Miniprotein binders against q96jn8r1131to1294. Designs and how they scored, part 211

Target 1, 164 residues: q96jn8r1131to1294
Amino acid sequence: TLEFLENHGKNILLSNGNRTATRVASYNQGIVVINQPLVPQLLVQVRIDFLNRQWTSSLVLGVITCAPERLNFPASACALKRAAWLLRGRGVFHNGLKICEKFGPNLDTCPEGTILGLRLDSSGGLHLHVNGVDQGVAVPDVPQPCHALVDLYGQCEQVTIVNP
Short names: E, the ipSAE of ESMFold2; O, the ipSAE of OpenDDE; V2, 0.75 times the mean of E and O plus 0.25 times the DockQ between their complexes.

## First folded at step 18 (miniprotein)

Design U101 (at its last look DockQ between E and O 0.98; V2 from the best seeds 0.86)
Fold by OpenDDE base, look of step 18:
Structure U101 (fold): chain B 164 residues (1-164), chain A 93 residues (1-93)
Amino acid sequence: as target 1 above (164 residues)
Amino acid sequence: SDAFRLFFEARRIIERSGDPEEALKKAKEAFELFIKEGNLEFAAFTAIMIVELLKKLGKDPEEIKKWIEIAIELAEKAGNKWLIELARKLEKE
């Protein structure tokens, strides 16, 4: 089953069989990684459970291609400078550099209950799903294996892995 | 869940330096709900939060001790190393 790895940001508390991640302190140190690598046609989804609108930024969603069990997580996903493809706001980032200005909905404005998904297609394209709707290819030709990453940053205080 | 709503409300009160008595009230309510839901991790963590609030409020040492014991017990039942460590630190403070 899909679960968050025990190796996670310092402010994360896992619960619900490691399927729910909660940031229990501050606004950062909230990175979590899903245990199973993405394979073609596997849809990995997380639901935004709780938001604190005190902050302007929200969760970051993406993939990493390094070994997640050994990764020393920075305070935020935006500080990942290698092996990282991230969706933040409406932007797509590779190793901290913006490679797309506008893609899909603005993750900073997704309300509680929103279900966000990641899926690799047969060509290695990384798709974003929002509430079950394929938003298209966010990142073409992602190296494999890769793992889905969620940064519970700013507004985002809790997410839960949900089945399609 | 309502438990989490109360938990986050308590946390927000603490973070903005609000009324610790109100935070304590919400935390205790959240705790009871987490117990009912079988959420041992957050029952334990909320117990830790309660201890910190009680200390801040200068409450009865015996009550504080009680909640420390609860926190440790629940952390151990949850099997969460991080929580166990946090809970045990309460005894040393």
Scores: ipSAE 0.856, ipTM 0.934, lowest interface PAE 0.5, mean pLDDT 95
Fold by ESMFold2, look of step 18:
Structure U101 (fold): chain B 164 residues (1-164), chain A 93 residues (1-93)
Amino acid sequence: as target 1 above (164 residues)
Amino acid sequence: SDAFRLFFEARRIIERSGDPEEALKKAKEAFELFIKEGNLEFAAFTAIMIVELLKKLGKDPEEIKKWIEIAIELAEKAGNKWLIELARKLEKE
């Protein structure tokens, strides 16, 4: 069963059998990782449950290829210096550097109730799904194994893992 | 859920330096709903929030002690090491 790992950002409290992540302080320190690596045909989905519109920026989605159980997470995912591919706003980032200006919808404007999904295709391409609709390949060749990551940043105060 | 709605309403009041009596009312309502739902993690965390609000309001030390005991017991039932540590810190004032 898909759950968030116990190793997570300092401002996260897990609940609902570790399927719900809540940021309980500040605007950062909200990184969570799914407890199983992405494999072909696995669709990892999270629902945005609560947003605080006081902030302008929102959650970050992506993958890391280093082992997450012992990793010391930075305050935000964009400070990950190795083996990270991230979707933020409309941009795609690799190790903190923007590699694509526009991909899919703007994550900073997604409302509560939006379901965001990540999956790998057979060629190692990373796909974003939004409310069940494939947005295409964000990153064409992600090394495996890789692990799905959500950073409950800024606006995003709670997400829940949901089934496809 | 209604429990989380009330929890976040209390948090917003606290973050904006609003009326701590209003935050306390919402936190206590959220606490009761988290108990009813069996959400021990957030029942414990909300009890910790209630202690902090009671201290800020200068409430009766015996009432504060009672809520500290509630927070510790719920954190232990939840089995969450971070919550236990956080609740135990409240005893050290």
Scores: ipSAE 0.794, ipTM 0.915, lowest interface PAE 0.8, mean pLDDT 92
ESMFold2 (binder alone), look of step 18: mean pLDDT 87; pTM 0.869

Design U102 (at its last look DockQ between E and O 0.98; V2 from the best seeds 0.87)
Fold by OpenDDE base, look of step 18:
Structure U102 (fold): chain B 164 residues (1-164), chain A 93 residues (1-93)
Amino acid sequence: as target 1 above (164 residues)
Amino acid sequence: SDAFRLFFQARRIIERSGDPEEALEKAKEAFELFIKEGNLEFAAFTAIMIVELLKKLGKDPEEIKKWIEIAIELAEKAGNKWLIELARKLEKE
């Protein structure tokens, strides 16, 4: 089953069989990684459970291609400078550099209950799903294996892995 | 869940330096619900939060001790090393 790895940001508390991640302190140190690598046709989804609108930014969603069990997580996903493809706001980032200005909905404005998904297609393209709707290819030709990453940043205080 | 709503309400009160008595009330309510839901991790963490609030409020040492014991017990039952460490630190403060 899909679960968050025990190796996670310092402010994360896992619960619900490691399927729910909650940031229990501050606004950062909230990175979590899903245990199973993405394979073609596997849809990995998380639901935004709780938001704190005190902050302007929200969760970051993406993939990493390094070994997640050994990764020393920075305070935020935006500080990942290698092996990282991230969706933040409406932007797509590779190793901290913006490679796309506008893609899909603005993750900073997704309300509680929103279900966000990641899926690799047969060509290695990384798709974003929002509430079950394929938003298209966010990142073409992602190296494999890769793992889905969620940064519970700013507004986002809790997410839960949900089945399609 | 309602438990988490109460939990976050308590946390927000604390973070904005609000009324610790109000935070304590919310935390205790959250705790009871987490117990009912079988959420040992957050029952434990909320117990830790309660201890901190009780200390801040200068409440009865015996009550504080009781909640520390609860926090440790629940953390151990949850099997969460991080929580156990946090709970144990309460005894040393």
Scores: ipSAE 0.855, ipTM 0.934, lowest interface PAE 0.6, mean pLDDT 95
Fold by ESMFold2, look of step 18:
Structure U102 (fold): chain B 164 residues (1-164), chain A 93 residues (1-93)
Amino acid sequence: as target 1 above (164 residues)
Amino acid sequence: SDAFRLFFQARRIIERSGDPEEALEKAKEAFELFIKEGNLEFAAFTAIMIVELLKKLGKDPEEIKKWIEIAIELAEKAGNKWLIELARKLEKE
């Protein structure tokens, strides 16, 4: 059963059997992590349920390669300087450094109802799915084990884990 | 869901410093739907929001006390320590 971990950002309230994450204050402190590491047969999907277009930036997706259960999360995923591979806006980031200018859609413009997915391929490549469509390899060789991470940042106020 | 739509409508009004009576109406509607749907976490959190709005509006202390008790009961039923602490803080104020 896929759930968000109880260890999460301070502004998150989990509901729906820990499958829905809501940022209930401010614009940050919204990091959540999926409770199972990614394996090649596992597609982790979240639906964007609610956005506040008052903000210009939106959610961040990615993976962390360290144990998430007792990690002290920073205010935003962009401050993760170790063990992190992140999709933000149009870019791909490794430990806070942009390594790709444009991959897949701009996450800052994804509307409510968008279903975003993460999976590893057999070579450890990290794939992004958008509304069921594989966008290709964002990161070619992610160390394992890794966990899917969502930062409900800025515009993004609620996401729900959905089954593929 | 309709419950969350109403909840976020109330939140937008509060954050924009809009009409707190309108926010209260939306929050109460969201609360009823969260109860109907069995979403105890958000029923509790929305009850806390309702208390804050009632205090801002200078409403009847008995109504405020009733909503504080509702928030505490729902937070305990949800088993969420953060919500319990948040709701009980309202009673101590």
Scores: ipSAE 0.825, ipTM 0.926, lowest interface PAE 0.8, mean pLDDT 93
ESMFold2 (binder alone), look of step 18: mean pLDDT 87; pTM 0.873

Design U103 (at its last read DockQ between E and O 0.99; V2 from the best seeds 0.89)
Fold by ESMFold2, last read:
Structure U103 (fold): chain B 164 residues (1-164), chain A 93 residues (1-93)
Amino acid sequence: as target 1 above (164 residues)
Amino acid sequence: SDAFKLFFEARRIIERSGDPEEALKKAKEAFELFIKEGNLEFAAFTAIMIVELLKKLGKDPEEIKKWIEIAIELAEKAGNKWLIELARKLEKE
């Protein structure tokens, strides 16, 4: 079953059979990774459960191709300079560099209850889904294997893995 | 869940240096709901939060000791190494 890995950011406490991730301190140290690599036909979905709007920025979504089980995560996903493709705000980032200025919705304004999905197509294209609606290809050719990543950054204090 | 709503309400009060009695009330309510839900991880973490609030309020040392024991027991039952270490640090202070 889809779970968050036990290896995660220092401020995360997992619950609900490792399907719920909560940031229990500060604004960062909130990286979590899904326990299975993305494959065609696998839609990984998380629901935003709790936000603290005092922060300006919110969660980051993406994928990594480093082996995640024993990786030392940085304080924030934007510090990943290798093997990372991230959706942050409206932008798409590869290894810390913005490669697209506007793709999909602004993640910083997604309300509680929003369901965000990641899916890899057969060509290695990474798709974002928002509340069940495919937003198209964010990243055209992601190396495999890769794992879905969520950084519970800033506003985002809790997400839960939900079934499609 | 209602448990998490109360938990985050208590956390907001603590972060804003608000009234620790109000935070304690919400944390105790959240704790009871986490127990009811079987959420051992958050029952343990909330018990730790309750200990810190009781210490800040200068409450009865026996009440504080009881909550420390509750936090340790729940952390062990949850099987979470980080929570066990966090709860046991409360004994050493």
Scores: ipSAE 0.854, ipTM 0.936, lowest interface PAE 0.7, mean pLDDT 93
Fold by OpenDDE base, look of step 18:
Structure U103 (fold): chain B 164 residues (1-164), chain A 93 residues (1-93)
Amino acid sequence: as target 1 above (164 residues)
Amino acid sequence: SDAFKLFFEARRIIERSGDPEEALKKAKEAFELFIKEGNLEFAAFTAIMIVELLKKLGKDPEEIKKWIEIAIELAEKAGNKWLIELARKLEKE
């Protein structure tokens, strides 16, 4: 069963069998990691449940290749400088550096109810899914094992893991 | 859920320094719904929020005490260490 790990950002409260993550304070410290590593053809999806539009930025979605149980989470995913591939806004980032300027929809403008998914293909390509639609390969070759990461940042106050 | 909607509305009020009485009303409503939904984590956390609001409003100490006890009980039932710690701190304030 897919669920968020107990090791998470300081402002996160897990509920619903650890399938729902809620940032209950401030605008940051909201990183969560899904327990099972991504394997080819496994689609991991989260639904944006609640947004606070007073902020300009929203959730960050991506993967990490370090051990998530031992990770000391920074205040935001943007501060991850190793073993991290992240989707923020319309950009793709590797270890804090932008490697793609324009990819898929703008995550900062996804409304509540949007379902975002990550999937590895057989070649190690990381795909983004939006409401069930494959947006293509965001990262062409991701080391394995890797874990899906969600940063409930800024606008994003709650997400829930959903089944495909 | 409606419970979360009310919960976040209460938080919005608090964050923008709105009417704490209104926040309290919404928080209590959210609490009831969380209980009905069996969401112990958020029932506990909302109870904590209620305590903080009651203190801010200078409400009756007995009511505050009641809600502290509720918060602790629910946190323990939820088995969430973080919530338990938060709830226990209420007794010391």
Scores: ipSAE 0.857, ipTM 0.935, lowest interface PAE 0.5, mean pLDDT 95
ESMFold2, look of step 18: ipSAE 0.820; ipTM 0.923
ESMFold2 (binder alone), look of step 18: mean pLDDT 87; pTM 0.869
ESMFold2, fold request of step 19: ipSAE 0.838, 0.815, 0.827; ipTM 0.929, 0.919, 0.926
ESMFold2 (binder alone), fold request of step 19: mean pLDDT 87, 87, 87; pTM 0.869, 0.870, 0.871
OpenDDE base, fold request of step 19: ipSAE 0.847, 0.845, 0.844; ipTM 0.929, 0.928, 0.928
ESMFold2, last read: ipSAE 0.829, 0.836; ipTM 0.925, 0.928
ESMFold2 (binder alone), last read: mean pLDDT 87, 86, 87; pTM 0.870, 0.863, 0.871
OpenDDE base, last read: ipSAE 0.845, 0.845, 0.846; ipTM 0.928, 0.929, 0.929

Design U104 (at its last fold request DockQ between E and O 0.98; V2 from the best seeds 0.87)
Fold by OpenDDE base, fold request of step 19:
Structure U104 (fold): chain B 164 residues (1-164), chain A 93 residues (1-93)
Amino acid sequence: as target 1 above (164 residues)
Amino acid sequence: SDAFRLFFQARRIIERSGDPEEALEKAKEAFELFIKEGNLEFAAFTAIMIVELLKKLGKDPEEIKKWIEIAIELAEKAGNKWLVELARKLEKE
């Protein structure tokens, strides 16, 4: 089953069989990684459970291609400088550099209850799903294996892995 | 869940330097619900939060001790080393 790894940001407390991640302090140090690597046609989804609207920025969603069990997580996903493809706001980032200005909905304004999904297609394209709707290819030709990453940053205080 | 809603309410009160008595009330209520839900991790963490609030409020040391013991027990049952460590630190303070 899909779960968050025990190796996570220091402000995260896992619960619900490691399917729920909660940031219990501050606004950062909230990175979590899903245990199973993404394989073609596997849809991994998380639901935004709780938001603190006092902050402007919200969660970051993406994938990493390094070994997640040994990763020393920075305070925020945007500080990842290698092996990272991230969706932040409406932008797509690779190793900290913006490679797309506007893609899909603004993650900073997604309300509680929003279900965000990641899926690799047969061509290696990384798709974003929002509430079951395929938003298209966010990142073409993503290296494999890769793992889904969620940064519970700013507004985002809790997410839960949900079944498709 | 309602438990988490109350938990975050308590946390927000604390972070905004609100009434610690109100935060304590919310935290205790959240704790009870976490127990009912079988969420040992957050029951333990909320117990730790309660201890901190009780200390801040200058409450009875015996009550504080009780909640520390609860926190430790729940943390151990949850198998969360981090929570156990946090709870045990409360005894030394």
Scores: ipSAE 0.852, ipTM 0.932, lowest interface PAE 0.5, mean pLDDT 95
Fold by ESMFold2, look of step 18:
Structure U104 (fold): chain B 164 residues (1-164), chain A 93 residues (1-93)
Amino acid sequence: as target 1 above (164 residues)
Amino acid sequence: SDAFRLFFQARRIIERSGDPEEALEKAKEAFELFIKEGNLEFAAFTAIMIVELLKKLGKDPEEIKKWIEIAIELAEKAGNKWLVELARKLEKE
């Protein structure tokens, strides 16, 4: 069963058997990581449950290749400068540097109820799914093992894992 | 869920420096629903929110003490060390 790790951002409170992550303060400190590394047959999906549209930026979705159980997370995923590939807004970022200007939807405009998925293909390509539809390869050569990450940033106040 | 909808409504009122009586009403409704659905983590966290609102409103110290005890009990039942620490800080203030 997929769960969020107990090691998470300081403003997260886990519930629902650790399948729901809620940011309960501020706008940051909301990084969560899925408890199993990605493998080709594994689709990790989260539903956006609650947004606060007063913020302009929303969740960040991606992977880290460092072991997450004892990692010290920064205040936001955008500050991850090592071993990170992130989808943020319209772009793809590697270690804090934009490597693709536009891929998939703008995450800052995804409404409540949107289901976002991550999986690896057999070549190590990282795929984004949106509401069950494969958006293609966001990152072609992610090292393994890698771990799915969500940063409940800004607008995003709650997500739930939907494929337990 | 309806519990989280009410919880976030209370949070929005607090953030906007809105009417703390309205926030308290929403938080108490959310608390009841979190209890009914067995969400001990959020029942405890919402009880902490209720304590903070009661203090802001200058409510009866005995009511505040009761809600602190509720928050601690629920945090312990949830097995959440961070929530227990947070709730126990309310006793010291």
Scores: ipSAE 0.827, ipTM 0.926, lowest interface PAE 0.8, mean pLDDT 93
ESMFold2 (binder alone), look of step 18: mean pLDDT 87; pTM 0.874
OpenDDE base, look of step 18: ipSAE 0.848; ipTM 0.931
ESMFold2, fold request of step 19: ipSAE 0.778, 0.803, 0.802; ipTM 0.909, 0.921, 0.919
ESMFold2 (binder alone), fold request of step 19: mean pLDDT 87, 87, 87; pTM 0.873, 0.874, 0.873
OpenDDE base, fold request of step 19: ipSAE 0.848, 0.849; ipTM 0.931, 0.931

Design U105 (at its last look DockQ between E and O 0.97; V2 from the best seeds 0.87)
Fold by OpenDDE base, look of step 18:
Structure U105 (fold): chain B 164 residues (1-164), chain A 93 residues (1-93)
Amino acid sequence: as target 1 above (164 residues)
Amino acid sequence: SDAFRLFFEARRIIERGGDPEEALKKAKEAFELFIKEGNLEFAAYTAIMIVELLKKLGKDPEEIKKWIEIAIELAEKAGNKWLIELARKLEKE
């Protein structure tokens, strides 16, 4: 069963069998990691449950290749400088550096109810899914094992892991 | 859920320095719904929020005590160490 790990950002409260992550304070410290590593053909999906449009930025979605159980989470995913591939806005980032300017929809403007998914293909390409639609390869070759990461940042106040 | 909507509304009121009485009302409503939904984690956390609001408002110590007990009980039932710690701190304040 896919769940969020108990090791998470300080402002996160898990519920619903650790399948729902809620940022209960501030605008940051909201990083969560899904327990099972991504393997080819496994689609991991989260639904945006609640948004607060007070801020301009929203959730960050990506993967990490370090051991998530021992990771000391920074205040935001943007501060991850190693072993991180992240989708923010329309950009793709590797260890804090933008490697793609425009990819897929703008995550900062995804409404509540949007289902975002990550999937590795057989060649190690990381795909983004939006509401069940494959948006293509965001990262062509991701080291394995890797874990899906969600940063409940800014607008994003709650997400829930959903089955395909 | 409606419970979460109320919860976030209460939180937003608090964060922007709004009327704590309004926040309290929403928090109590959220609490009831979380209980009905069986969401022990957020029932507990909302109870903690209620305690903080009651203290801020200078409400009856007996009511505050009641809600502290509720928060602790629910946190323990939820089995969440973080919540338990938060709830226990309320007794010391």
Scores: ipSAE 0.858, ipTM 0.934, lowest interface PAE 0.5, mean pLDDT 95
Fold by ESMFold2, look of step 18:
Structure U105 (fold): chain B 164 residues (1-164), chain A 93 residues (1-93)
Amino acid sequence: as target 1 above (164 residues)
Amino acid sequence: SDAFRLFFEARRIIERGGDPEEALKKAKEAFELFIKEGNLEFAAYTAIMIVELLKKLGKDPEEIKKWIEIAIELAEKAGNKWLIELARKLEKE
């Protein structure tokens, strides 16, 4: 079954068989990675369980294309300058550089209970799902293998892997 | 869950510099629910939070020592190295 990797941000405590990630301090150091690479038949879904509205920015969602087990994570996903495609707010970022201004809903406004999904299509296109609805291709050709990543940043204090 | 709701309420009180007695009450309630649910990781972490609150309130050293022992035992049962190290640091102070 899908789990968060034990290699994660310093402020994360995993629970629920490593399917729930909680940021227990501060506003950052909250990067988690799913233990299996994305393949076309695999839909990785997380539910937003707890938000702290004191912050204006929220979680970042995306993929990394380097092996995650021994990677040294930065404090925030936006500092990843290599091997990363990220969804932040409404923007799409590649290695820290915005490549699309507006895609899908604004992640900074998603309420508790929102289910966010990532999958690859057969052409290597990265799809975002929101509450079960495919939002289309965020990135048309992601190198494989890649792993789904969530950064429990700012508002986002807890997410749980939800199986289809 | 009710356990996490109480846990985060205690965190909010601590973060805003609120009443540590109120935070302690919510943390103890969360602890009991985490135990009931079998969430050893958060039972251990909440026990650590309880120790920090008891120290801040100047509570009885014997009570603080007992909660440190609870935190260590639960962290070991959870098998979480980071929690074990965090709980063991409480013994130093």
Scores: ipSAE 0.809, ipTM 0.921, lowest interface PAE 0.8, mean pLDDT 92
ESMFold2 (binder alone), look of step 18: mean pLDDT 88; pTM 0.883

Design U106 (at its last look DockQ between E and O 0.97; V2 from the best seeds 0.86)
Fold by OpenDDE base, look of step 18:
Structure U106 (fold): chain B 164 residues (1-164), chain A 93 residues (1-93)
Amino acid sequence: as target 1 above (164 residues)
Amino acid sequence: SDAFRLFFEARRIIERGGDPEEALKKMKEAFELFIKEGNLEFAAFTAIMIVELLKKLGKDPEEIKKWIEIAIELAEKAGNKWLIELARKLEKE
């Protein structure tokens, strides 16, 4: 089953069989990684459970290609400078550099209850799903293996892995 | 869940410098609900937060001791090393 790894940001408390991640302090140190690597056609989804609107930015969603069990997580996903493809706001980032200005919905404005998904296609393209709707390829040709990453940043205080 | 709503409300009260008595009330309510929901991790963590609030408010040492014991017990039942460490640290403060 899909779960968050025990190696996570310092402000995260896992619950619900490690399927729910909650940031219990501050606004950062909230990175979590899903245990199973993405394989073609596997849809990994998380639901935004709780938001604190006092912050401007919200969760970051993406993938990493390094070994997640040994990763020393920075305070925020935007500080990842290697092996990282991230969706933040409406932008797509690779190793901290913006490679796309506008893609899909603005993650900073997704309300509670929104279900966000990641899926690799047969060509290695990383798709974003929003409430079950494929938004298209966010990142083409992502190296494998890769793991889905969620940064509970700013507004985002809790997410839960949900089945498709 | 309602438990989490109460938890976050209490946390926000604390963060914005609100009434700690109100935060304590909400945390205790959240605790009871987490117990009912079988959420041991957050029952333990909420107990830890209750201890911190009680200390801040200068409440009865016996009540504080009680909640520390609850926090430790629940943390151990949850099997979460981080929670266990946090809970046991309360005894040293």
Scores: ipSAE 0.851, ipTM 0.933, lowest interface PAE 0.6, mean pLDDT 95
Fold by ESMFold2, look of step 18:
Structure U106 (fold): chain B 164 residues (1-164), chain A 93 residues (1-93)
Amino acid sequence: as target 1 above (164 residues)
Amino acid sequence: SDAFRLFFEARRIIERGGDPEEALKKMKEAFELFIKEGNLEFAAFTAIMIVELLKKLGKDPEEIKKWIEIAIELAEKAGNKWLIELARKLEKE
């Protein structure tokens, strides 16, 4: 079964059999990683449970290709300068550099209850799903193995893994 | 869940500098629901937050001591080292 790893951002408290991640302080230190690598046709889904609209920016979603169990996470996913492909706002970022201005919906405006999914296709393309709808290929050729990552940043205070 | 809604409502009151008595009431209600749900991690964390609010409000030291004991017991039952450290720090102040 899919769970968040025990190795996570400092401000995260896991619950619900490690399927729910909650940021319990501040606005950052909220990185979590799914415990299994993505494989073709595995759909990793998280639901946005709680938002605080006081903040301007919201969660970051993406993948890392380094082994996550012993990784020292930075305060924010945008500081990952290696082995990271991230979706933030409307942009796609590789190792901290914006490589696409507009892909899919604006993550900063997704409401509570939104289900966000990540999967790889057979060519290593990273797909975003929003409420079950495939948004297409965000990143065309992600090295494997890779793990799904969520940064409970700013507005985003809680997410829960949802089985397909 | 309703427990988490109450928890976050109390947290927003604290962050905005609102009425700490209102935040305390919501945290105590969230605590009861987390216990009922068997969410030991958040029952413990919520108890820790209750202690901090009671201290800020200058409440009865005996009540504060009881909540510290509750927080430690629940953190140990949850088996969460970080929560145990936080709860025991409350004893030291």
Scores: ipSAE 0.785, ipTM 0.912, lowest interface PAE 0.9, mean pLDDT 92
ESMFold2 (binder alone), look of step 18: mean pLDDT 88; pTM 0.873

